# Designs tried in a protein design chat: VHH binders against Probable E3 ubiquitin-protein ligase RZFP34 (RZFP34). Part 27

Target 1, 302 residues: Probable E3 ubiquitin-protein ligase RZFP34 (RZFP34), of Oryza sativa subsp. japonica (Rice) (q5jl96)
Amino acid sequence: MGAMDVQLESTAVQHGQAKINVEEHALVSLLSDEKYATEKTEDVDPDDYEKLEEGIMQYGCAHYRRRCRIRAPCCNEIFDCRHCHNETKNSIKIDAVKRHELPRHEVQQVICSLCGTEQEVRQVCISCGVCMGKYFCEVCKLFDDDVSKQQYHCNGCGICRIGGKENFFHCSKCGCCYSIVLKNSHACVEGAMHHDCPICFEYLFESTNDVSVLPCGHTIHVKCLREMEEHCQFACPLCSKSVCDMSKAWERLDEELATISDTCDNKMVRILCNDCGATSEVQFHLIAHKCQKCKSYNTRQI
Below, E stands for the ipSAE of ESMFold2; O stands for the ipSAE of OpenDDE; V2 stands for 0.75 times the mean of E and O plus 0.25 times the DockQ between their complexes.

## First folded at step 14 (VHH; framework vhh_3k1k_2)

Design q4 (from k3 with S30D; at its last look DockQ between E and O 0.43; V2 from the best seeds 0.00; counts 0 for: unsure alone 61.6 < 65)
Fold by OpenDDE, look of step 18:
Structure q4 (fold): chain B 302 residues (1-302), chain A 125 residues (1-125)
Amino acid sequence: as target 1 above (302 residues)
Amino acid sequence: QVQLVESGGALVQPGGSLRLSCAASGFTFDDYGMRWYRQAPGKEREWVAGISYSGSSTSYEDSVKGRFTISRDDARNTVYLQMNSLKPEDTAVYYCARDYSVATAAEGDRTFDYWGQGTQVTVSS
C-alpha cells in the first residue's frame, strides 16, 4: 500500500508587481495668457508638493471631491458644497418661506478639511499648505480634486463647465457653451438654454443632465429627446420642426402611400411644411401630405 | 457601461486611404454626437472630427479638412472616419468619443469622453 507522496508542487504564483507606471502626466501648464492667477507653482519644494497633494480625492461629498467645506454666506452655516446646502435648505422639512439656494459667487470663507482652518477662499490652505481642490475657480468658488471632468470657467456663461474648454465654444446669442462640432452649423436662438426643457420643465442652463441642441436650435434634455423618439415623436415641441433626419422615414411613407389608392375626393388642400415653411396645395389624403418643396411629411393643413 | 471599440487602423503608404470604425455600446448612440481624436507619439491628443447626434452637422480639424469624412450609422451604433490622401503626419492612435452638444455645469455627470483602446494608423513609405 505504497503511500504515493503526492508532492504538491506549490506553484509560487509570482504576484507580478504590476508596477503602476504612474505616468508623470506632465502638468503641461497650458499657459494660456488669460490671467487666471494660477499661482505659478514656483519650484515647489518636493516636501511642499507632498503637502499640496495630501488627502487628494479622500475628502468631499457625493457631489465633489474636495479638501474644504464652505461657509454659506446666506445662512452662515458650513456645508460640504453648494449642492449639499441646497438639498438641505430646500428639503420638505424646511418651511417654504425659508427655502433658498446658496449664492455660489458670494462664498467668501472656506474650511480646510485636513486641519480645520477657516480662511478666505483660496486654493491652498494657509495653515497646513494642502491644496483644497486640484481644480479651483475663484469666480465660482469651486473646488474639485477630480480634474478628469476637464473643468473650465466660461466667462460668457458665468459658471464652470466640464468637458474641456477646447471642445466647446461660447455662443453669446444662445447664452451657452456648445460643442465645437456645432460652431459653424448650429441654429442660433437667442437664450436657447435660458428656458425650461419643453418636456420635463427643468431649467436647462444649469441642468446636470445632458442637453441636446436640435437642428432647429431649440434645446432639450437628451433623456427627454429619447423619450420622444421612443414614442415616435419626431417634431420639436416648440416649433414642430423635425428633430432628426426623417428622409428614410419619408421614403417609406412614400412607398406605403403608393399602395393606398383611397384618394377619396379630388379635394385639394393647402398645407404648411413645418420643416421648410413652404406652403403647398396638394391632393387630400387621409394619412399624410407631402411638402412639394422639401418632400417632408411633417406638414399641417391650413 | 459605455464601451467604444475602434478598428480599421493599418499601415498604409502616403496618399493611401483608410476607413476607421468605432462600435459603440452601453448608451443610446443616436442621442449623442461622436468625435474622433488622434494621438501621435510624444504629442498630446488632438481633436480630428465630430458629427452631431442627428448627423446634420460635421466639423473637422483644419489639417484634415477635405481629406477626412466623418459619418455615422445609427442602426449599427457605429461612427466612421474615412481618411483619404493620408500623410505621414496622420500617423497616430485614433480614438472615438461621445460628443456632448452642450457643456454641462461642473456639477454634472462625471462621465465625460469615454475612450476605447484606440486603433493604430501608420502612414509610411
Scores: ipSAE 0.738, ipTM 0.895, lowest interface PAE 0.5, mean pLDDT 87
Fold by ESMFold2, look of step 14:
Structure q4 (fold): chain B 302 residues (1-302), chain A 125 residues (1-125)
Amino acid sequence: as target 1 above (302 residues)
Amino acid sequence: QVQLVESGGALVQPGGSLRLSCAASGFTFDDYGMRWYRQAPGKEREWVAGISYSGSSTSYEDSVKGRFTISRDDARNTVYLQMNSLKPEDTAVYYCARDYSVATAAEGDRTFDYWGQGTQVTVSS
C-alpha cells in the first residue's frame, strides 16, 4: 500500500486498488476456504474477528506483508517469502550447481508469524486463530495482507495477478493478463510475455514491476523503456518498429535536413522501412533516408 | 503522490455535448495509459473508455462507442473524454484512472492510485 491521495472514502466511489474495507475483504477470503466456507459469518464472535486481524500489515518481509513464513519444498529451509528464498539461493554468488528457485505451487508447510506453529497450508492458523493472509490462494500458496492490490488468481496464467480481475483479460496468444484497454486493439505476438526484459533481463511473466505493451505487441518494463528512450533509442529492441508515434519528430527532421547543404552527387540507394516493411529507392543522404510509403525515417539501407 | 483531477462536468440537455478533462501529476504521464470510469447513483462504477500510453490503442464500452472519444495531450499531462449525443443514462460522476498495461505478479508491494473527486455530468431537460 503506497501514498494516499485526497480521496474522501465516505463520499466517493474509490479506485478499486485504494478503497478496500479490510474486514470485508478478509471475510470474503475466509469464506472461500473449504473449511471456513461451512461456517456462518453472521455467527462469528467479535473476539474471533479481532483475532483474525491481529498483526495485520505488521509482519512479512521487504517484498510484501503477510503473517506467515514458508518452508521451502526444494531445500527444506524456512524463508519469509519466495523472493527471499530466491535472493538467497539463486544469486550469481551461489555455486551454479546449487542455484535454484522456490517452486511456489509445491509449498506444503507454513509457519505462523504470531505463534510460530508450523502447519499445512491454510489461511487461518490452527493454533492461535490468526488469519495469515487477508488474501489467500490455495493454488499459488500465496498469503498477502495488503488487499488494496486487488489480487486474483488467473487460471490462464496459472499464478495470481494484481489490479482487479475486472480490469484485465487473459490473452492466450500473448500468454498473460492485459488491460481491458487493449482487448480489441493490441497487436498479438505469440508468447509476448514469456521472455526476459531486453534491458534488465528479469523474466517479464512473473515480474512485479510495471510492463509496457509496445505498439508492435512486444513487451518491456516501463522503467526500462524510459531508460531506452532517454538514450534516444526509439525502436523496439526485438523487431525495430518505432515504440511511439514519431510523426512530429519526422516532421522536425524534414525541416533540419532541408537546411543542410547537399552534395552534388546523384546516388540513389535502396532502403527498407522498419515501420511498414516497404522498400524504396531514394536519393542518398548523409544523415537519414525517408520511407516513400509511410514517410518514416526509421529505415535502413539494403 | 499521484493526483488525478477531473473537470468539465455540467448539466446538459439530451443530444448535447461535453468535454471532460483529467489533469494528472505525480508520475511520468507518457509512460502510462489512461481510463475513464463513471458511476450513476445506486449503481456500480463502470469502465467507459481507455487509451494506451502511446495513444495508438483506444477502447470503448459498447454503450458509448461512436459517441465518446478519448484522447490525450502528453504536453499538458491531460486525458480528455469528448462526449457527443448525450443521453439521460449517461448521467453519472465521471472519474479518470491510470491504466496499467499488464497485470503483474502478485508477490510484490505494488500500490495503485486513489480515486479523485470526479466530475458530475447530468443529462436532463
Scores: ipSAE 0.800, ipTM 0.914, lowest interface PAE 0.5, mean pLDDT 84
ESMFold2 (binder alone), look of step 14: mean pLDDT 78; pTM 0.798
OpenDDE, look of step 14: ipSAE 0.028; ipTM 0.480
ESMFold2, look of step 18: ipSAE 0.764; ipTM 0.897
ESMFold2 (binder alone), look of step 18: mean pLDDT 78; pTM 0.805

Design q5 (at its last look DockQ between E and O 0.20; V2 from the best seeds 0.00; counts 0 for: placed apart)
Fold by ESMFold2, look of step 14:
Formats: C-alpha cells, sequence, structure tokens
Structure q5 (fold): chain B 302 residues (1-302), chain A 126 residues (1-126)
C-alpha cells in the first residue's frame, strides 16, 4: 500500500480559503525606522516635514507604493520597480539568452516621481526634498510608503522581509527568517528555503507568498500545501513524512478497521514508518499498517 | 474578515490556574500557527507563547516556560493557553494572533495584516 494509505477525507481540515485583508494605510513615520546600516535624515529641518510627506501613497505601480522609479543597472532602462522590470525582461516570452532579473543590490540611480530628478540612491530627493519611501533600505534599494507591512532588512538573508523583525529569527542553516515560534524547536534542514516549491515551482526564498515550514523541516507555499491536502496528499513531497497532525485521523482509522473482519490470512509483513523511521513486523492488512512505535499509518511495506 | 476572539480571563489567586481560549475565523486555521501576547497597563505588548500550524513546535517566553502550555484544536479553530502557577506579574490583557512561519520577501504587493481582538483580562490578586 502507498506512503499514506488512509481513506479518511475528514482528517484534512476543510476550511474556506484564508483571506488576508487590506487595511487602511498606516502612517507611523515620515522616514524609515530601520536604524541598522542605512543613513538617516537626522538633520532634516523641521520646516521640511511638509515636503517629506508630499505625494505619499499617491505614486508607484501595481506592486507597491513609492515615490521614485529605478534605473535598471542591467539594461539601462527606467522601470517603476524591480518587479515591473522582471515582468518585462524575464518572462518566458523573452528569448532565453536575453532573460534577466534586475540585480536589486546593484541599483545606483533613482528618478523622483514628483520632480523627475535622476539621482543616486537616497531616501530624500536632492532636488525637491520629498521622501521617496517611508521605508527605505540602502542595501536592497527598496522604497515603500506602506509601512503597515512592518518591513525590515535581514542581514542573514541579504534582502528585506515583512512582518516585524521582533517576530522572526534568522536561521543560518535553513537560510531564512523563521517565526520565533520555531526557534530551537524546528527540524533544521540545510538550505530549506533555497529551493523551488514542489507544487508551483516558484523559488521560495524570494517569494512574497506565505510559506509553511513542515514538521520535517521542508518548506512549501501555504496555498500549495492546502492544495495538496484538498487532493488528499498528506505526505511531504520530498521525504514522505506527514505534513500535519494525523492523530485524530489515525484514531478514526483504528475505529473503522475494528469493524472489519480479521478473516484475512494472518501473514506478518515488515513495514517502514515514514514518520518515525522505525521498522516493525505487523499483521498483514489489505487497507493499512500501523507503526508499532509511533502509531502512524503513514507506512510502507519493505 | 479575520476575527480572533479571546476568552477565559478571570480574577485568580497567586498560584492558581486558568485556561484561555482564542476562537479564530475568516481564514483557514490549519494553515497557520498561532501566538499569544500580553499587555499590562502602560506597557508594550509582549510575546508569551506560540504554536506551529501542525502543532509540532511550541515556544514560550522565558518567564512563563514550565508554567504555561499552548495547544490547538483545529476542529474547533481554537488555540488555548493553559496557565499554571500564576503570579501577580502575569496580570495583563491577553491577545492571540496568527503566526507566519516565514518572513516573506518585502518587495511585492503583499500586505501583512495584524488583527488584534479585544483580548481577555487576567488578574492575579495580591
Amino acid sequence: as target 1 above (302 residues)
Amino acid sequence: QVQLVESGGALVQPGGSLRLSCAASGFTFSDYGMRWYRQAPGKEREWVAGISYSGSSTSYEDSVKGRFTISRDDARNTVYLQMNSLKPEDTAVYYCARDYSVATAAEGDRTLFDYWGQGTQVTVSS
């Protein structure tokens, strides 16, 4: 029987799709609060605060709000943002030899959206004095007026993240910022965030979509994991360990199997548990075999 | 919309026990971990405990470790905080929140929405 031999659809949590609401734009600071390795505009004259706020949330593209455009160092063209560049220059419709992504750390020039002045990367426009993004990262060259995202720069990742620095820690072995909930309690897989999602094939490290860290330590998009579960796939695509708590499903399977006659032959078979790795010798069943050590039905005959 | 409703707060004596509940709706509960925070008057919210989406990982702030236990019931879309050996310093309004396993990249149209319910008051009498 297969890696996960359950008939129980009720084991999967069948909820409506999660909805992440857009909140009203929060204004907590005229300048970035990131005080790490970037220069601040500490010397800004108080009388200039009106200029700093001019045009806030009024400029940008479909990807996010900021008050500048960028000069792409790779092709010397002007784009609204790195994603706008990549959608134009790195789509599958572009000849493979010409496809490229904008190297975010190499951006050197920006164009103020209000006055049109092209200048070196700075948070405040040298010509008109507007703040080009309330969040600004000198390393990533990232400008963003919507600080409700709680952006921060992670030195370990080398890119900016969302969700508030205090809620995460950088795991150098896994290669990404994980929730503090997982600190010292997750299965630590080398380079766990440096691969493509096994369902949608998008690179997880730079993804802007939610990512789950499975009990085994492997990673997959939240939406892709839900899709797996909706199709009754409850084993990790990489290592076959269960992706969720199956204990209630195993209890229901125990009850269901108890109503089935043991008139099958009493042949013994060896099984390998995908969840705990133990081998067991158990009575043959047509439907499922239970690991004697951890009580999981996620087993295979060996 | 996402809703988080905390309950179970009460007045208890030092050394007592209390169980808090947080009922969640408006998202697929089993997709996400959950966190508890607390806030005493005039202080900032502080993290207390968290549990991963699968329940396989739990973590606690040092001052509550060994005294508090977080758990979840996916069938009821509910996260719990069992609080034992309560101290006057545990007096606060307690809030739950959704946990994101990974801090995703910042350069997209993604907006992170924090929802805070009204919380539930825990008072440990002196």
Scores: ipSAE 0.763, ipTM 0.893, lowest interface PAE 0.6, mean pLDDT 83
Fold by OpenDDE, look of step 14:
Structure q5 (fold): chain B 302 residues (1-302), chain A 126 residues (1-126)
Amino acid sequence: as target 1 above (302 residues)
Amino acid sequence: QVQLVESGGALVQPGGSLRLSCAASGFTFSDYGMRWYRQAPGKEREWVAGISYSGSSTSYEDSVKGRFTISRDDARNTVYLQMNSLKPEDTAVYYCARDYSVATAAEGDRTLFDYWGQGTQVTVSS
């Protein structure tokens, strides 16, 4: 039976040395001396500068350091700020029907704290020349001399935020500015910030209190979360997922359960893990059931 | 666990210079903005300087502008405060703080941090 000598003709693939003529296109960087016309910062008369800074941080209320008050568009009364207005108008002394919040974006008139001039919303007083807020937002009608807050207006939120624009991004789906740390790592939940805190029932989006984004993507006040933790509540009030790393707690629970004599009948139960969503069949235990997938004890019988 | 440890505080003469350091651990340092605060005896704690997570943005309290410089070294997980032309009024305990992780409409809230160091004493005296 004949050994067919398959002569594998070694076709010598002629490696055509394509001489890549690297034509050194000398990109003559035309350094066009665009004379940035240093717009002569018009020598703000030293006197004008002093006027702008007059009374800086000396005026305002508990909420803002500012050199103006606002005329509330809703009631035509004068307040130090929107918070002062809201505190006053939502007081228990006020008839419930008359309670209301100040529409911040509709503020049109301000009163200079230095000279008393009432004017249209502007950063500088038209009469005395004082800056009425080192930070000024025309959209939110916000004045604040305390720039340590690093205020910025977020167009996505439609309101001013704090903490520095560079440190945050606007998540359009969640509906809020999150830390840059969370840009690629948060569980994105539609409208996550456009609901009430599940604990205190305050609206989170406009809250002046710090908000936490949970691993599940739901949001809660930091203070409320801490309170939960202090009460050994570690499940999200909205979806029941663990709000923190519980691995050490589960390990301790393993140890504790190991000491408890399995006097329970060979009863099997079906469980659902709140953390990973896996279903498991496990031996019935009076205290807790462990997820067979993620080892969490955050489970429920189904 | 998040830790911030300030160092570099000393007694210096007016017009002198000092560099404070804050060593950070227990978190991804490069992801967070950092701040310096100071507290003089009998006074409230006041903000001094801030730097963004990328280092691209810095901010200063008016009294320290042109004299103080905040910087960061992410490779060393450290934020610095270079203080030049020191004045007696700069005498305080200086604290390092990490910025919070979520922006809020906290228009009235001054607390933008979640962690503090123990502070370092700076004394400016003739």
Scores: ipSAE 0.057, ipTM 0.543, lowest interface PAE 1.7, mean pLDDT 83
ESMFold2 (binder alone), look of step 14: mean pLDDT 79; pTM 0.798

Design q6 (from k3 with T111Y; at its last look DockQ between E and O 0.05; V2 from the best seeds 0.00; counts 0 for: pae O 5.2 > 2, placed apart)
Fold by ESMFold2, look of step 14:
Structure q6 (fold): chain B 302 residues (1-302), chain A 125 residues (1-125)
Amino acid sequence: as target 1 above (302 residues)
Amino acid sequence: QVQLVESGGALVQPGGSLRLSCAASGFTFSDYGMRWYRQAPGKEREWVAGISYSGSSTSYEDSVKGRFTISRDDARNTVYLQMNSLKPEDTAVYYCARDYSVATAAEGDRYFDYWGQGTQVTVSS
């Protein structure tokens, strides 16, 4: 039995923010204005601080801004970033046996964008002293000058995330960092983020596109959920639970059904509610059946 | 472009109540959750409350649980914060923000957090 398709009317600058965790200090470095104001600033050569900022936001690629390029450990070629490598080496146009992604944790060599010196991964160029990325993670080998993204490294995920560590928590069962809004009130689905989006089939865990956590705990890209709703699909593709508050749609359906006469001779049918799981015995109707417990029309005959 | 406009802040006595509103535009409001933050002078902005895109999940900072209630009206593109039993410690500028259900991978596009002017709440005896 399929889902009921209903026609609806009804589509400050803060210094010191993003401070690193003490436990994470050795693996992540974020340069800020507060680091310039210490008890020992008179001992620091002023030209060294100017070198750290040289070229900031002026280098990188179409994907994001950084002041280095990478030597790909998988093919020994130089690329602006991991995405640039993957677009070149892992497209449909490439022979399937040669397709590969750059293993981010295996990067060992970077090339400074300002002086061209190839060197081992480090935040500050050994030759010219420039900071190659205001955000730097030794584990992910990630350099990024745009700290407005509020990057952090999540030990549970093993990769860097955006949005500020204080705004998220790592759910080990779901396998990802979820908004603190969901901390006490999300349906926890084992490995929910280690699957492909059910609409576009792209892997969710490493996605840079926004992801929704549905009321049922399943996950889908925000844009894919919007596409579903634009086509009047309001049930989760995996478990059939409603993806949003349908109460107004159910009220409209109540009104619509009140104007329809049927000729089913009071035939009774047994239904299962996809939203609450209750079974009910109700009078047959051609268009829809309402759950007696939760009043949802998201039901099927059993 | 994303725009968030907070309103409803006022001077109120301890124990009083206040309802804040945040009008959102420049994005599909029903696709995203919403958060409230507050910032006292000289302090970092801190999270207060949040509501998921569907409204099915709400969460609160411990110090406001039972006193504050977040809600949303998708038809008006507006999130609300009902604040009851106000205390002097609640004095701050209050801001709303868009909530992202999942912290996405870091090698992506620039993340834009947009902040409005906020609305001042002052609780004084």
Scores: ipSAE 0.776, ipTM 0.901, lowest interface PAE 0.6, mean pLDDT 83
Fold by OpenDDE, look of step 14:
Structure q6 (fold): chain B 302 residues (1-302), chain A 125 residues (1-125)
Amino acid sequence: as target 1 above (302 residues)
Amino acid sequence: QVQLVESGGALVQPGGSLRLSCAASGFTFSDYGMRWYRQAPGKEREWVAGISYSGSSTSYEDSVKGRFTISRDDARNTVYLQMNSLKPEDTAVYYCARDYSVATAAEGDRYFDYWGQGTQVTVSS
């Protein structure tokens, strides 16, 4: 049974991969002039401005650039961020029964990285006056000096996202922020993001990895999808629909099948198309059966 | 095939201005955010500016704020970087990138799926 190396030239299916960047960043732009504009810009003493920016991008961890650490509400220990906590507390060195994740919304105390003051969650240190994160989300207790991520808080998601609020919309049915490109074109699946990746089994909604919305509306990590493609797997693991435009592949298959004299008896078989859902009666072929409606070879015998 | 081609790099004097262009092809340009990066000799590549898909949002690295302006022309499939008040410290190869939002905080940076070849900007007296 020769593995037909269908060199599927990966025609970069311009699937508007709504890269749902699940990053937790609520950018309260301190620079949004509007809400600070109503109270009198009292002449922020140039000295005060310098204090706010002191140490910008110089502190933090591998995950966030911030000028504060957090006291974990679950274990009362201090960590650079939620991810640092989770990595530490879920390590193999930790007893399985003691493993836990930090409840991000329950963080109440932060420690200023510049002066060491421990205080309630606020954007500015009450002691030294430093801004502890250019982006600050009060809901997620998130600090980040790296505003290049264009963090925003999505009330629908309940968490911070990245990529700019204007570039995404929240689909209430799918339960996540999708690219604005998909606003009118995505297959809306209830709770599409509130499940594990079918490949790596990581929970997608809170994943820091890019998530792709498939044409069928199911969701998968971009990396996992690429891995599937590299292994010539082009059917959705959940519903078996094609994950990309297979038209060229089907054309090639037509050509190949045309060269194969199927000496098989005039046996007719009933097939179901995974792509369009149509049933067809077709002549039995050892290799593949073509849907009579949409011409897909993504079919199964029924 | 996705292609990004930077242009407009030149030698300029301090205080001078330069406009970089990045011509995009092989994808629906209007559907993607775009970013500029730069890499000085012996330094790591650093983010300079970003613009959202709609052009409604722009962001800048602190050292270039007020001096650089990122813009896009979707009709021309081009993103621009207007650079004013150039400094010797701005000397670098400037790269255009299509925004590939990778949320992995662990990798410390946004990943872009496509980069141009870059254009050299030199600021010298």
Scores: ipSAE 0.021, ipTM 0.367, lowest interface PAE 5.2, mean pLDDT 81
ESMFold2 (binder alone), look of step 14: mean pLDDT 81; pTM 0.823

## First folded at step 15 (VHH; framework vhh_3k1k_2)

Design s31 (from k3 with S59D; at its last look DockQ between E and O 0.43; V2 from the best seeds 0.00; counts 0 for: unsure alone 62.3 < 65)
Fold by ESMFold2, look of step 15:
Structure s31 (fold): chain B 302 residues (1-302), chain A 125 residues (1-125)
Amino acid sequence: as target 1 above (302 residues)
Amino acid sequence: QVQLVESGGALVQPGGSLRLSCAASGFTFSDYGMRWYRQAPGKEREWVAGISYSGSSTDYEDSVKGRFTISRDDARNTVYLQMNSLKPEDTAVYYCARDYSVATAAEGDRTFDYWGQGTQVTVSS
């Protein structure tokens, strides 16, 4: 009923359409709440609608925008968000005995940013009627005004994710939501998301930084993978499988090795291919050994 | 800033072929997967195809599998959609988007990734 008139003239404005569509979904969620189930959308007072949108995107912290703060159940102090709490209370600068993380599912009280009323967790402020977050998850106690991130709650993960539920699937073995492009082709590694990044050592499962799923199924931050490749490291730090298509590099090695004279023609070595796992016996070479099954030079002598 | 520019859309007869391109800028292209979507008149946008950052994984919506091929050229920061055996139901505006291997945790600040203006594909006699 509300914003649909704005969309009649253009189908090419993708950011505007996605933004408006998400705003309509959030408003329908607010109006469909059981506390408001007896009201029709046609009966929404324009002043009440304006109150729901008051202050949108104007409050929050460096981590995200919302119109409330939280009372930390662990230390009874007020913070803008869980990450603000953890940066203050769980840094290496804090005495190890006092370090702690905010248990996100145990948040019980929020403080409206517009009127200051402290209240139980709910999407709409009981005092002034503002919506405290256009996206709201009652499980994670998450409020977020920036719905362009396309947040959703994943029951399998037990936390909220970004990027749109329809674009991902939950892999219970790997323990996270992966792009649908990987659904039928990813290597399943048990607990693949429940470890620290091997480059920067930050825990991946709850990371807000982009994460790559390598062809081998292991995981690493996108930026850390890029740094690794910029320093010519193309093997997975955990299992040694190639992280990218090495076909051109292997063709270059074929050409280089073809020009080298080797007077040790009868010496054989046994190799293990890091990419396919096959073992081969090949002629010894000082520079590299080629897997006879998959033709990769990512091999090691056994 | 992230920018995606689709091109290659045209009017084509049923059974024909067409190759779409999406030029990317404003980010390290080789770090990310890419997706194609389409939106037919009066319908919601639907996912068509995707390719992982490494190019090692691809997947397709069932109605286009075997007819469409997604590929990427990291040297040109470009993703392609080769469309063969085109049918009238393939008529739509086609859009590309950046893909993410993992849906990261929601408590973080992110800029919304834009699709481009799209490129029109029309399949009719």
Scores: ipSAE 0.701, ipTM 0.870, lowest interface PAE 0.7, mean pLDDT 82
Fold by OpenDDE, look of step 15:
Structure s31 (fold): chain B 302 residues (1-302), chain A 125 residues (1-125)
Amino acid sequence: as target 1 above (302 residues)
Amino acid sequence: QVQLVESGGALVQPGGSLRLSCAASGFTFSDYGMRWYRQAPGKEREWVAGISYSGSSTDYEDSVKGRFTISRDDARNTVYLQMNSLKPEDTAVYYCARDYSVATAAEGDRTFDYWGQGTQVTVSS
């Protein structure tokens, strides 16, 4: 029975390498050079530059270096700045009924300090050409030759801030500008700055004093916080949470308490931790009770 | 008076490491966050890193993320910048500054940041 040698003709399928001539259609992407018209900084005539800088830092008041005065919209009197107005009009010499603050955003007229021209609020004097403030904000009607403050207008706050726009972010919920360092880590509290300092009762949002945001999200003047610390007050006046990292202090307290045998009798007490909110049952101690969850001694008996 | 003194700047090779220090005085160091800045030749000063007053929060400029680490020692009133994997583009004068947690109103404030003299970091082959 004949072994049919099935000659499997291995049809060598000549895979024709179709050289796909990928014609590199150089899509010359017409990058439309939108020539950003570098607005030729028109060569400000050196003479014009000198005029702009005339009297820089030589005028102003104790509050601002500026080359203009303001006409107060509320009383139609002329003042060096809003603060000068407010100091004058809120003086004890003024009848209480006549006391008032200048509405900063309503200032419409300024007086050039160099030439005396009264004009609408603008950065440059229309008469003599002097710059009336190297920093100028049209919204706040703010003029300042001292740009070392790195002033910027925050639309969210509605007022000018200092410290450079790049160093801060506006938190819409908190209603203020926080350090960029806190962008991803701050305790967000609605209207955190729209209240008085819990210590000195100065309104924080417009304060010119340094303000700190506590780990709990509440805000306080740095100076007031320091004063608290100097008096060994380390709890937030508003929520009683620790205002700083107390871990080292708690460790020291552990050591101290270990030396004090006055564990009164097997009396158990229930405590609430102000820091983490946990409740614990702990042995009564005359001095302090430690949270069993976060190890804080910032606790109260309940 | 507030004083900040930067140190630790040096010439290093690309890929090298350096630790900068900034000694602070004249204020309660623990009350403030701290920041590092740098200024390269012909460029504006740029923010590099920041640390909160408690040390619990840090942030970095994108170009230095993963390479630089900011830390603080309150007992020594010192902030540090550990710089690893240094690049030629990191060449700059480095400055430390006090951080403000909240931006103050522009009105009436006479003081903003305090800067030291800076420390030169040069990254070159």
Scores: ipSAE 0.524, ipTM 0.762, lowest interface PAE 0.5, mean pLDDT 85
ESMFold2 (binder alone), look of step 15: mean pLDDT 78; pTM 0.799

